# Designs tried in a protein design chat: VH-VL binders against Chromatin structure-remodeling complex subunit rsc1 (rsc1). Part 3

Target 1, 111 residues: Chromatin structure-remodeling complex subunit rsc1 (rsc1), of Schizosaccharomyces pombe (o74964r206to316)
Amino acid sequence: KPLSSLEARAKVIMRQVRRYRDGSGRQLFAPFERLPDPRMFPEYYQAIEQPMALEVIQKKLSKHRYETIEQFVDDFNLMFDNAKSFNDPSSQVYRDADFLKNYLADVLRLE

## First folded at step 5 (VH-VL; framework fv_lumrotatug)

Design b1 (from U07 with heavy chain Y52W)
Fold by ESMFold2-Fast, scan of step 5:
Structure b1 (fold): chain C 111 residues (1-111), chain A 118 residues (1-118), chain B 107 residues (1-107)
Amino acid sequence: as target 1 above (111 residues)
Amino acid sequence: QVQLQESGPGLVKPSETLSLTCTVSGGSISSYYIHWLRQPPGKGLEWIGVIWYSGSTDYNPSLKSRVTISKDTSKSQVSLKLSSVTAADTAVYYCARDLYSSGWFDYWGQGTLVTVSS
Amino acid sequence: EIVMTQSPPTLSLSPGERVTLSCRASQSVSSYLVWYQQKPGQAPRLLISGASTRATSIPARFSGSGSGTDYTLTISSLQPEDFAVYYCQQYNSYPWTFGQGTKVEIK
């Protein structure tokens, strides 16, 4: 089935953010691909009210659960904000989340 | 108390694949932030790669073409595979936990020596 | 990658002496620097994170300082159990990289 304008736009944004590589060739997005297993990582689910990861965003997108592109962007921001809330400010994941959140904003402005 | 323990063959032949397992006890959750590092005898430490809570991985660019890290949550184990080994891969291999992906390691395994020799 | 250089390679000292170890990065690591202690046959032990924050259970005689590219680990009064190799590590950029180590040995 042909993609809606929202779904086509969301996929472009998702691809650009997901594929970003820094000067060392490292993909910053790797920690954000999937939710942790609740059985193995209960502390995350106790600390984070609304868990979010790319796999959840992809499922919502494929099931046409986003009415606006802003709702899609909100889930990406929630995903990065969760990482910044759960992880120390000195951590690589915190810094990567902060960078990718800003990168996402830039992708949106240049679109 | 969280404990990490490396295991695997201590001797690997050149050109073969080195395969190691890190077993996590006292908290399976620690397997989500497991890094692999190595230290050749008498030398410094080298970071190999990490597996995140989601199962996603990042690798040192110098080793990326040869390294695979995976996890088996049912066994609380993280595995490292390094292909096409040479004598330069002889080292003590460590798994280490990174709490909250902080960038520093609070808990280390005791290390396992892997010698690459015919 | 960021190259970490430690100096001196070896220090020969007596108990009670003040020890100063240097770690320099090829580019700024923004205080995302950690110090480890390693004794023969053992895994490294975390001493200092974020350039100056002592890890839990680490004695007060250990202190870290520095910023940008230059960092220092100080042991105010060397104890017999402090003879070891000390490593610095940056966690500003992947790949995370370590210095070559400074060996603190008994005189």
Scores: ipSAE 0.006, ipTM 0.582, lowest interface PAE 12.0, mean pLDDT 84

Design b10 (from U07 with heavy chain S54E)
Fold by ESMFold2-Fast, scan of step 5:
Structure b10 (fold): chain C 111 residues (1-111), chain A 118 residues (1-118), chain B 107 residues (1-107)
Amino acid sequence: as target 1 above (111 residues)
Amino acid sequence: QVQLQESGPGLVKPSETLSLTCTVSGGSISSYYIHWLRQPPGKGLEWIGVIYYEGSTDYNPSLKSRVTISKDTSKSQVSLKLSSVTAADTAVYYCARDLYSSGWFDYWGQGTLVTVSS
Amino acid sequence: EIVMTQSPPTLSLSPGERVTLSCRASQSVSSYLVWYQQKPGQAPRLLISGASTRATSIPARFSGSGSGTDYTLTISSLQPEDFAVYYCQQYNSYPWTFGQGTKVEIK
C-alpha cells in the first residue's frame, strides 16, 4: 500500500502540474487528461506517432512501468510536444502545452 | 476577510539566520499556497519561495541553498528561515496568498523590515 | 530566468491625464502577466492578472493589454490616489520575476 519513492515523487509532480491555474482561474491541464476521441479527431492519430495523455501516464505508473523519474518526465514532455505538433502555434492548446512544459521543467529544477 | 501578518526581529547580524513568521487569519492555510517575497529599500520585488497546502516547497534558485519554508497548520503560521545573511538580505519581507499556484497574489501581509547589520 | 523590463522609469503627470506604462519580457510569457500598484509604506496591490483581467475592486480606468513579450497598463484618467509605483510580474515560468517598476509622480 505504501508507494515507492519514485511513485510518491511522480504523484507530487503530477498534482502540481495538473492543478496549475492561470490569472483567470483557468486550469490549463484539462485538455491533457485524456486521449482525443478517435471518432472526433481521426487526423490526430494519423499525424501523431505516439499519442500520450495523463490517463496513459497514470496507467503506466500504477503498473510500475517507469524505472526512473526521467522516463516519467519524458512521457509528460511527449504529451506536450504532441499538442504543439498537432495544434496551430496561435491556438490556446499550443500556448498551454508550451507553458506547462516549461512549468514542469521548473518544478523539477526547484525540487 | 483574509489577513496575513509578518513578524520577527528587525535586526539580524551578518552570518546569522533570519527567522520570520507569517500568521494567517480569516482563512485556512490548508486551502491555499503561501509565498515569501522581499523588497530591498528603494528596489523592486524578489520572489523567495512557496509552501503548498500539502507541505511541499519550491524556492528561487538564487536563494535555494539558504532558504527553508515550513508551516504549522494548527497555529495557522508559515515560517521563513534564511541562513548566512549579509547586508544584501536587508529588505522588507512579505508573505502573500496564492490560490492553486496561479502565480499572482491577491492578499499580502503589510511587510516587516529586516536590517542586516553588525 | 525571464527578465522583465519596465519603461519609462518615471512619469511626471497631472490628474486627468492618460497614462501608458510598458512592460517587456526577455521571452514570451504567453499573457501570464500581472500588474501591481504599490504606495509608499504599503504592500503591493493586485490590479490586473492574465494581462487584461481587472481584479474585482479595481476601478474601470485601469486596463491591461498585450501579448507575447510586450504588455501595457493604461490608466484612462489619472486620479490623485493613482500616484504610486507600478510593477509587472510574469508567472509563465519559475522563478516568478518582476520588473524594476515605473514611478508615476505628480508634476
Scores: ipSAE 0.005, ipTM 0.535, lowest interface PAE 13.9, mean pLDDT 85

Design b12 (from U07 with heavy chain S56N)
Fold by ESMFold2-Fast, scan of step 5:
Structure b12 (fold): chain C 111 residues (1-111), chain A 118 residues (1-118), chain B 107 residues (1-107)
Amino acid sequence: as target 1 above (111 residues)
Amino acid sequence: QVQLQESGPGLVKPSETLSLTCTVSGGSISSYYIHWLRQPPGKGLEWIGVIYYSGNTDYNPSLKSRVTISKDTSKSQVSLKLSSVTAADTAVYYCARDLYSSGWFDYWGQGTLVTVSS
Amino acid sequence: EIVMTQSPPTLSLSPGERVTLSCRASQSVSSYLVWYQQKPGQAPRLLISGASTRATSIPARFSGSGSGTDYTLTISSLQPEDFAVYYCQQYNSYPWTFGQGTKVEIK
């Protein structure tokens, strides 16, 4: 099956955000790839109403659950906002989520 | 409208630090990524490093111990410092723009030749 | 690091001829491949990104193709202004790496 134009656009956006590395060569996106294991981090699922990670976004995209690119972007913003609500503002994960949310906004201007 | 221009000494002595400046006009260095690249005479291109709009940097592992890239947003300038130079560092040095870390360079400076010689 | 190898090193051709330049990566670069043109005394000029997407203002005679480890730049009919050195670059993995160039020179 050919990719929809939305799916093709979403994959380009995902690639750019996922690929970002900082001055240490660290991939900032690594914590956002998969949902935390509920057995290891039950407190996350108590605190976060709507868990989100790239694996969920990719599955929704492959099942054609996004009607607009804005809905796709909303899930990315939710993912970063979840990290900012669960983690301390002084933590690296919080700062990385904040940075990537702004980076995503810039990527969207180019696309 | 966006232009990049390299400047700095054309001659550096072995063991000294090579210092170059890239001046950006027609755009804000806070809005994109600036890379440094070099090309030894008659040879191919080598990527040196990048500075992101956040101020974070990445360097080619082969040069990482000797390279520092920094920026001064108020002057719209990005600086490259390469320490402990040898004749192998003789090259034309370029700064180039990369929108959103796309990996390709749409605008380049004219390049500045730096010769390392006693 | 990913090593980029370009072939041939030099092509001697006449205006009007079709030319094909090759670029091979030591491992797959997933079409994250760029072509640049460089004339003597000038900075490189972006031609093709993403293996096949022409940059703005680049003539239609330039085309890129390929996947995995093997990529090609084709100039369908050489013009006098096309005599230059051409470089490929991968952006699939840091550090970004370039081929050593193919010189397209006049016969």
Scores: ipSAE 0.006, ipTM 0.538, lowest interface PAE 14.5, mean pLDDT 84

Design b13 (from U07 with heavy chain S56Y)
Fold by ESMFold2-Fast, scan of step 5:
Structure b13 (fold): chain C 111 residues (1-111), chain A 118 residues (1-118), chain B 107 residues (1-107)
Amino acid sequence: as target 1 above (111 residues)
Amino acid sequence: QVQLQESGPGLVKPSETLSLTCTVSGGSISSYYIHWLRQPPGKGLEWIGVIYYSGYTDYNPSLKSRVTISKDTSKSQVSLKLSSVTAADTAVYYCARDLYSSGWFDYWGQGTLVTVSS
Amino acid sequence: EIVMTQSPPTLSLSPGERVTLSCRASQSVSSYLVWYQQKPGQAPRLLISGASTRATSIPARFSGSGSGTDYTLTISSLQPEDFAVYYCQQYNSYPWTFGQGTKVEIK
C-alpha cells in the first residue's frame, strides 16, 4: 500500500532529524532510538509519565495512528522534552535534545 | 552504593580479541550509560566507547573498526571486545558510569590491567 | 578531535599552599569540562563537572572556573590527601578527550 502524504512527509522529517551529525561526526539522535528497558531502568518510568522514543513513533506511524503531521511532531517534542526533564541541564543528552528540538523546527520550516 | 567491577584475562596475545566484562551492582545497569576507557602505563586516559540504556553504542573513531560494546541486562553486565590487538593496546581498562548521559563519570571500576605480548 | 593541554606537567608543593591547575582546549568546549583526581593504583575520582559544579562529597577547597578554551582547577589550601594526578576532560564533542594530567607532588 502506497504511503499517505502524511506518512511520506513524516518519513522524510524522521530521516533528516535521525541522520544529523555535528562537526565531530557524532550522531546526536542515538539516545532517542529506543526506550530504556523498564525492568532495568525503573527510575525513568517513575519520572516520565509518557515515555517516547523513535521506536514508538515508528510503530505508531506504521499502524496509521497519526491523523495529522502535528500529532507526529508532538511525539518528537515530547521525546526531547522528556530527556530535558529527566537529565541535568549540563548533560550531553539535555543539550542534544534541546538542539534537536530546534533542528526539528528548522526541518519543518523547510517542508 | 553502586559498584562497577571489570574482569577478564590479564594477558592477550597479539592479533587475538580482548574480551572484558563490567559487572554492575547496587543499581540497574539499564539506568546508566556505561563507558569503557583505558590508560596505558604511565600515560593519560583514552575514551573507548559507550553503551546507552537503549542499547545503542558510540565508539571512538580511532577504535571503531575493532571495538564492540554490548550488554546483558539480565546479568547486569556490559562487555567490551577489542579485536586484532597489538602491544599498543596494553593498558588498564576501566568501565565507568555516566548517570543519565551527563558527559562525566561519577563512578568507576577499579580497573583491570591487560598486557598484550610484544 | 579536540586536544586538551594541561599545565604545568608537575607541581611540587607543601600542605597549606594554594594550587591552580590549567587546562586549555584547542577549540571552545562551552564549559562542557570535567576535572578528575587519580591516586596511584586507583581509578579516577570525579571532582568538578560543567566546569564549575563540585561533585557530591568533594571538599569546598576544590573549585573550578573558566569558559571557552581556558579552564582552571583551584585547591585553596592543599591537604596531604590531595597529592595526586589531576585530569581535565571535555564532553563538548566526540571523541571525548582528556588532558595529559598535572601531577601534584610533595615538595
Scores: ipSAE 0.141, ipTM 0.699, lowest interface PAE 4.8, mean pLDDT 87

Design b14 (from U07 with heavy chain S56E)
Fold by ESMFold2-Fast, scan of step 5:
Structure b14 (fold): chain C 111 residues (1-111), chain A 118 residues (1-118), chain B 107 residues (1-107)
Amino acid sequence: as target 1 above (111 residues)
Amino acid sequence: QVQLQESGPGLVKPSETLSLTCTVSGGSISSYYIHWLRQPPGKGLEWIGVIYYSGETDYNPSLKSRVTISKDTSKSQVSLKLSSVTAADTAVYYCARDLYSSGWFDYWGQGTLVTVSS
Amino acid sequence: EIVMTQSPPTLSLSPGERVTLSCRASQSVSSYLVWYQQKPGQAPRLLISGASTRATSIPARFSGSGSGTDYTLTISSLQPEDFAVYYCQQYNSYPWTFGQGTKVEIK
């Protein structure tokens, strides 16, 4: 069935992207695990029209909200694009979002 | 307003575990990253490690075998434990906030001096 | 790890003077460099991130420049409240590393 095949594939992609560590051993994915607390980061919610984080993607996946793998990938790309929009290009999170977006594309190609 | 405050014993004996607490007020420790740093007398600042709002941690490779950083969200506290201390671990210890993994620290605690001596 | 070296160790100046502080990395940090100010008895204060971007509420007299391995912090007209120790930090690679600091003191 599309959803069970999609869920299995999505979990593999998610695991590969989430577990990536660079040559120094650093976890690049850490900033993308959860949405910022709106009480502590109201400016994020003022600037970003469609907030996205792994916690939201995992919840959508568990509730069978994705009909295609492309919709799942779109949410990851939205998450990284949001980080690049909100943060300065000199920031670590901007660089990490850019790298992980490209890494995600590679993971998908090698599937 | 977010404020960080370090606390813990100012004196630790060699071979024991150094234990410090960073108390965060004005914000939730689940909303940002807390780093631990130290400055030995006459030397530069050294990064010890970080705890992310997810609960994951990363440590300086030079200290990784001896360091544990943990958090207690109910107490709004982040803890640092450094085992098997020696005189080389004598330093002012700081906790600092990293907003959304920016790579820089916008708020720091005042620092606490820990001396390792018998 | 990347070693950060600041120079000079101490700089003695009078109010109104222009001051330039140097920070050198043992390898390129790709402008992933931060400057902090620390006054006696106070916590460090974020001044500049990304080599040249002033933090909010930081006076315009503070500016940062540089690329690759060499970076500078400039204070265009030193004010009495600017006498402090200044630290640079790289965030290009783990572990994050800091310079030893430059003390800006009254002449």
Scores: ipSAE 0.063, ipTM 0.689, lowest interface PAE 5.5, mean pLDDT 86

Design b4 (from U07 with heavy chain Y53W)
Fold by ESMFold2-Fast, scan of step 5:
Structure b4 (fold): chain C 111 residues (1-111), chain A 118 residues (1-118), chain B 107 residues (1-107)
Amino acid sequence: as target 1 above (111 residues)
Amino acid sequence: QVQLQESGPGLVKPSETLSLTCTVSGGSISSYYIHWLRQPPGKGLEWIGVIYWSGSTDYNPSLKSRVTISKDTSKSQVSLKLSSVTAADTAVYYCARDLYSSGWFDYWGQGTLVTVSS
Amino acid sequence: EIVMTQSPPTLSLSPGERVTLSCRASQSVSSYLVWYQQKPGQAPRLLISGASTRATSIPARFSGSGSGTDYTLTISSLQPEDFAVYYCQQYNSYPWTFGQGTKVEIK
C-alpha cells in the first residue's frame, strides 16, 4: 500500500533529524534509535513514565497510528524530554537532546 | 557492585584482527553505556568508541574504518574488533562504563595488554 | 579534534604540599572536562567531572576549577597515596580527547 502524505512527510523529517552531525562530525541521534533493554536497564523504566525511541515512532508510523504530523512531533519531543529529565545537565546526551529538540523545531519551520 | 573485565588474546600478529570482550559482573544490574579506550605503554589515553544501550555506536574518526563495537545484552558482554593491526596498536585496552551517555567514565576494567608482533 | 595540553609534565613534591595541575584546551570545552588519577599498573580512577564536581568517595582535598580553555586540578595537601599520573579529558566535541598527563612524583 502506498505511503500516505503524512507518512512521507514524517519520513523526510525523521531522516533529516537522524542524520544530523555537528561541526565535529558526531552523530547526535545515536542514543535515541532504540529503547534500552528492560532486562539490562530497569532503572530507566522505573524513572520514565512513557519510554520513547525512534524504533517506537517508526512502528507507530508504519501502523498508521499518527493522524497528524503534530502527534508524530509530540513523540519526538517526548523522547528528547525523557533524556533531559533522566540525565545530568552536564552530560552529552542531555545537551544532544536539547539541541535536537530545537533542531526539529527548525526543520518543521523550514518545511 | 559492578565490575568490568577485559579478556582476549595478549598477542596478535600484524594484519590480523584484534578481538576483545568486556564482561560485566558483580551481581549489579545497571543502566549504562560501554566505551573502549587504549593506552600504549608509557603514553596517554586514546578513546576508541562507545556502544549505547540502543546498540548504536560512535567511533574515534582515526579508527573508524577498522573498529567495530558490538554487544550481547543477554550475556552482559561488549566486544571490540580492530582489523588490520600494526605495531602501533600495541596498548593496554580498557572497557569503561558511562552512566547514560554522561561523557565520563566512572568504572573501568583492569585493562588487558595486547602486543602486536610477528 | 580538540587538543588537550597538560602542564607541567612532571612535578616532584613532598607530602603536605599544595599542588596545582593545569589543563588547557585548544578551543573552549564549556566546562565539559573530567580529571582522572592513574597509579602504575592500574586503570584510571574518576576524580572530577563537569570541571568541578567531585566524584563519590573522592577526598575533599581534590578540587577542580576553570572555564573556557583553562582548567585546574588542585590537591590542597598531598598525601602519600596521591603520587600518580593525572589526566584531563574533554567531552565537549567528538572525538573525546585526553591530555598527555602530569606525573606527580615523590621528591
Scores: ipSAE 0.398, ipTM 0.768, lowest interface PAE 2.8, mean pLDDT 87

Design b5 (from U07 with heavy chain Y53F)
Fold by ESMFold2-Fast, scan of step 5:
Structure b5 (fold): chain C 111 residues (1-111), chain A 118 residues (1-118), chain B 107 residues (1-107)
Amino acid sequence: as target 1 above (111 residues)
Amino acid sequence: QVQLQESGPGLVKPSETLSLTCTVSGGSISSYYIHWLRQPPGKGLEWIGVIYFSGSTDYNPSLKSRVTISKDTSKSQVSLKLSSVTAADTAVYYCARDLYSSGWFDYWGQGTLVTVSS
Amino acid sequence: EIVMTQSPPTLSLSPGERVTLSCRASQSVSSYLVWYQQKPGQAPRLLISGASTRATSIPARFSGSGSGTDYTLTISSLQPEDFAVYYCQQYNSYPWTFGQGTKVEIK
């Protein structure tokens, strides 16, 4: 079916952020595609009040749960902030989350 | 308690494909970043690549054209394939766990020696 | 890639002595530096992450320090079980790279 303008814009943003590769060719977004398994990481679900990952954002988009692009962006920021809250500042995922949060802001600025 | 165990042929002929399996127990490969590393006899460690819980992969650029890492979540196994092997690929091969993409390895398999020889 | 250089290649010491191991990076790794211990026939064991944070179960005699390009692992009083090869690894820049190791052997 035809996409709403919000859904069309959201998909473009998602594609740009998801496809980012650094100067070494490394894909930074991969850790953010799925929620951690609650059986393997129960401490994550104890520490993080609102788990978020691309799979949740995609479901919300498909069910028309975003009224504005700002709500969509808020979920991406929540996803990266959760990673920064749960993981050590010296970890790769913390650094990648920090970078991608800034990259997302840049993507939005160019539209 | 997470355990990783490497398995596969210990001898591979030059020009063939080296194929190894890492079996994960006490945890799910869907919940970890699993890396492959190797260590030639008497030398240091070299990072080969990683498979993320999403199934996406990243490889060391020096090996990227020859390496494929894949996983079978139903069997809790991660596989490494390295094509066109030479004597320089003789090493102990390790799989290792990276919690939350930390960049350091808290659990390692015992390692499996692969010798490339005719 | 970032090249990691460890020195010295070998240290011959007696139990009770203080040990200092050096690790230098070809460019800054911003304290994203790990130390591992490896004994013959065994996989490496995580000792220190983030240049100075001891892993769980690692004795207090092990400490890490440094910044930028220059890092040190210190064992304050060498125990018999500490004779091993020690490796540093950077995780600041992809691909992740390791030093060639320092062997701590008994005199």
Scores: ipSAE 0.012, ipTM 0.653, lowest interface PAE 8.3, mean pLDDT 86

Design b8 (from U07 with heavy chain Y53R)
Fold by ESMFold2-Fast, scan of step 5:
Structure b8 (fold): chain C 111 residues (1-111), chain A 118 residues (1-118), chain B 107 residues (1-107)
Amino acid sequence: as target 1 above (111 residues)
Amino acid sequence: QVQLQESGPGLVKPSETLSLTCTVSGGSISSYYIHWLRQPPGKGLEWIGVIYRSGSTDYNPSLKSRVTISKDTSKSQVSLKLSSVTAADTAVYYCARDLYSSGWFDYWGQGTLVTVSS
Amino acid sequence: EIVMTQSPPTLSLSPGERVTLSCRASQSVSSYLVWYQQKPGQAPRLLISGASTRATSIPARFSGSGSGTDYTLTISSLQPEDFAVYYCQQYNSYPWTFGQGTKVEIK
């Protein structure tokens, strides 16, 4: 039940990134909450070597799979990089991934 | 393969709540971003709001105080409720899919006309 | 909100003619611009996303171009099935907004 200091820190970072809303009030993080359904989107799983989404990160965190905060951050960066590799640069999700990757770096800097 | 189908009463009285259902077949609503849009007769399109795969929502600020979008995954349905309707809410209502949060709609329902009249 | 203005409101044309439809945004939409075709009694149909990327199954005669605030949809040789209303939409910021449409009708 008690969280490690790494897990407590990870939860704070995760909460800040998830809560971000742009100037129009839009939730940028929404596309990154869950993995696509493999039955509906097999092309995603063919293109992406290591699928990642918040649901996977949360599961890894709850199972104590992160030894360092850097490993946790790497999974977030992988998640955003996957979106940028799979989606067209003109898509909203590409732009949102790019922005949130930079926002995550800012959140980490301000700790 | 994937189909979206709007349904609901075609006539709603002023001041009541407009309730519509979008039924998704050939796919899972948990896999898509489902948006609601409307088009008054002879006019352009207006975006109402979205329900994300996670179940969270965003709404057009002009409608935010009156609109609720929800989903029931067990029924493969997304619902739109718009309260306190007036004649200005008379429109064809569409549900539409945004597959990857791309910013565009690749599949639309056929639309359902809702007339607000006494 | 970003206001989208389409011009002209109506075009009366014959099959075989070249068609150019204009869409202007009140501020830059950074090529986050979509074109839809709508025929009477039907839902809109996706034509072009990201200002210039043609959707799957859309004929090569349809092309999109533009940047910043000014965008165009071109139909190189109008076919009978192309008579419809065309809408542009920006997805740069919420709320997503649409132009009022350009009706392409037969002469």
Scores: ipSAE 0.359, ipTM 0.820, lowest interface PAE 3.1, mean pLDDT 90

Design c1 (from U07 with heavy chain V50Y)
Fold by ESMFold2-Fast, scan of step 5:
Structure c1 (fold): chain C 111 residues (1-111), chain A 118 residues (1-118), chain B 107 residues (1-107)
Amino acid sequence: as target 1 above (111 residues)
Amino acid sequence: QVQLQESGPGLVKPSETLSLTCTVSGGSISSYYIHWLRQPPGKGLEWIGYIYYSGSTDYNPSLKSRVTISKDTSKSQVSLKLSSVTAADTAVYYCARDLYSSGWFDYWGQGTLVTVSS
Amino acid sequence: EIVMTQSPPTLSLSPGERVTLSCRASQSVSSYLVWYQQKPGQAPRLLISGASTRATSIPARFSGSGSGTDYTLTISSLQPEDFAVYYCQQYNSYPWTFGQGTKVEIK
């Protein structure tokens, strides 16, 4: 089916953020593609009120559950904020979440 | 509770492919970055690459053209292949866990020595 | 790539002495720095992450400090089980790189 203008725009934003590579060629997005395994990280689900990952965002988008692009962006920000609240500030994933959150803001400003 | 164990041939001929397996138990490989590292005799550690549960991989640029890391989730195994080996690839090879992309290794395998005959 | 240099290569000390190990990066690693301990025939053991955060079960006598390019690992009072090789690692830039190690041996 034809994509709505919101869905088309969301897919462009999602692609740009997901495919970002740093100066070393590293793709930063890998930890954010799927939710952590509850059996391995029960403490994550105790600490994080609203778990979020790309797989959840993609499902919500396909079910037309976003009324505005801002709601879509809010879920990306939630995803990165969750990583920053759960993980140590010195961790690579914290750093990557912080960077990608800022990169998302840049993508939105420059389109 | 996580245990990692390396296995594979301890002797590889020059120009052949070095192939090792890391078996993960006590924790799901689907939730961890599993890295390969090596330590040549009398030298420090060298990072080789990683694989995440999504299948995403990254490799040390110095080894990228020769390295492939893959996983078999049903067997709880991560595999390393290093092609076109030379004597310089002689090392103890380790697999190690990076819990949710922390940037440090909290659990390591015991290591397996691979000698490339001169 | 960032080059990590550890000094001195070897330290000969007696139990009870204070140990200070140095790790220098060729460019700033922004405190994304890890310390490991390795005993003969064993895999490395995580000691300190983020330059100064002790890993679970690591005794309080181990401490890390530093910023930018210069980092130190301190053992306030060396115990017999602390004789080992110590490695630093940066995770600021790919590829992640390690120092050559400092061997702490019995005098």
Scores: ipSAE 0.116, ipTM 0.724, lowest interface PAE 5.4, mean pLDDT 87

Design c2 (from U07 with heavy chain V50E)
Fold by ESMFold2-Fast, scan of step 5:
Structure c2 (fold): chain C 111 residues (1-111), chain A 118 residues (1-118), chain B 107 residues (1-107)
Amino acid sequence: as target 1 above (111 residues)
Amino acid sequence: QVQLQESGPGLVKPSETLSLTCTVSGGSISSYYIHWLRQPPGKGLEWIGEIYYSGSTDYNPSLKSRVTISKDTSKSQVSLKLSSVTAADTAVYYCARDLYSSGWFDYWGQGTLVTVSS
Amino acid sequence: EIVMTQSPPTLSLSPGERVTLSCRASQSVSSYLVWYQQKPGQAPRLLISGASTRATSIPARFSGSGSGTDYTLTISSLQPEDFAVYYCQQYNSYPWTFGQGTKVEIK
């Protein structure tokens, strides 16, 4: 069953990326767990055409909205690309998004 | 210093639901991840599941149909429910902390033995 | 799931001897491997994380090494307090899985 195997694979990928820690023990993924509060960051919703966060991806996965693993990966890439477009290249969140995007690609290749 | 303490009935009848509570002291459960693990007498460790700071859960696929983990942040408690128990569920049950979602456990409760018997 | 296999199942040794415990994964775990010590009636105790990083307060006689699928825990000179069961665990891939344990017992 494609949806069952896709869901199982997606969960493994999601867990590996979410739980990554750097050499200092810092969890890089924390800013990507939830969408920014619109009341505190209205400028984010003005600048970003398609907001994305882990909470949205998990909801889509639970509702069987992904037909392929590539569509699931596309939402992760969108999430990281949104952070890179909204934040300055010198910021930690930009660097973390860039790292995690590359780490996701490595996870997929080594799988 | 964080301490974890498991509690619940030491005896559960076959086909019933096993219910355990992990009480966390010295810190808020909203600041870290709590896992449940078990160890049948004389055997190795098995991971049951976890609850994240956000309240989302992940379960071992082998147990997923029978397991529910929940938290009550106001009481600093995490609960485990395992339905339709059999003698194979007899084990010492542990709750453990994963501070950074690293996948290893730095603080463990002392464990509580649950025997499934009529 | 990744299957973790520990060998040997039991080691009977005298204090002062060098101990080498093996842990093998069915797939690469990329050094995301942790070792625990468990004494009778106690919860497991963290020894080594990331295959080779000793936890705080763990004596220098304990060392971990390995990569890919093959990992080793070494105790350079066995002390009386080291008689215990040792477990390896991978945290590279969900679900987390443990080896069956190696029992280090007194001869």
Scores: ipSAE 0.006, ipTM 0.541, lowest interface PAE 13.3, mean pLDDT 84

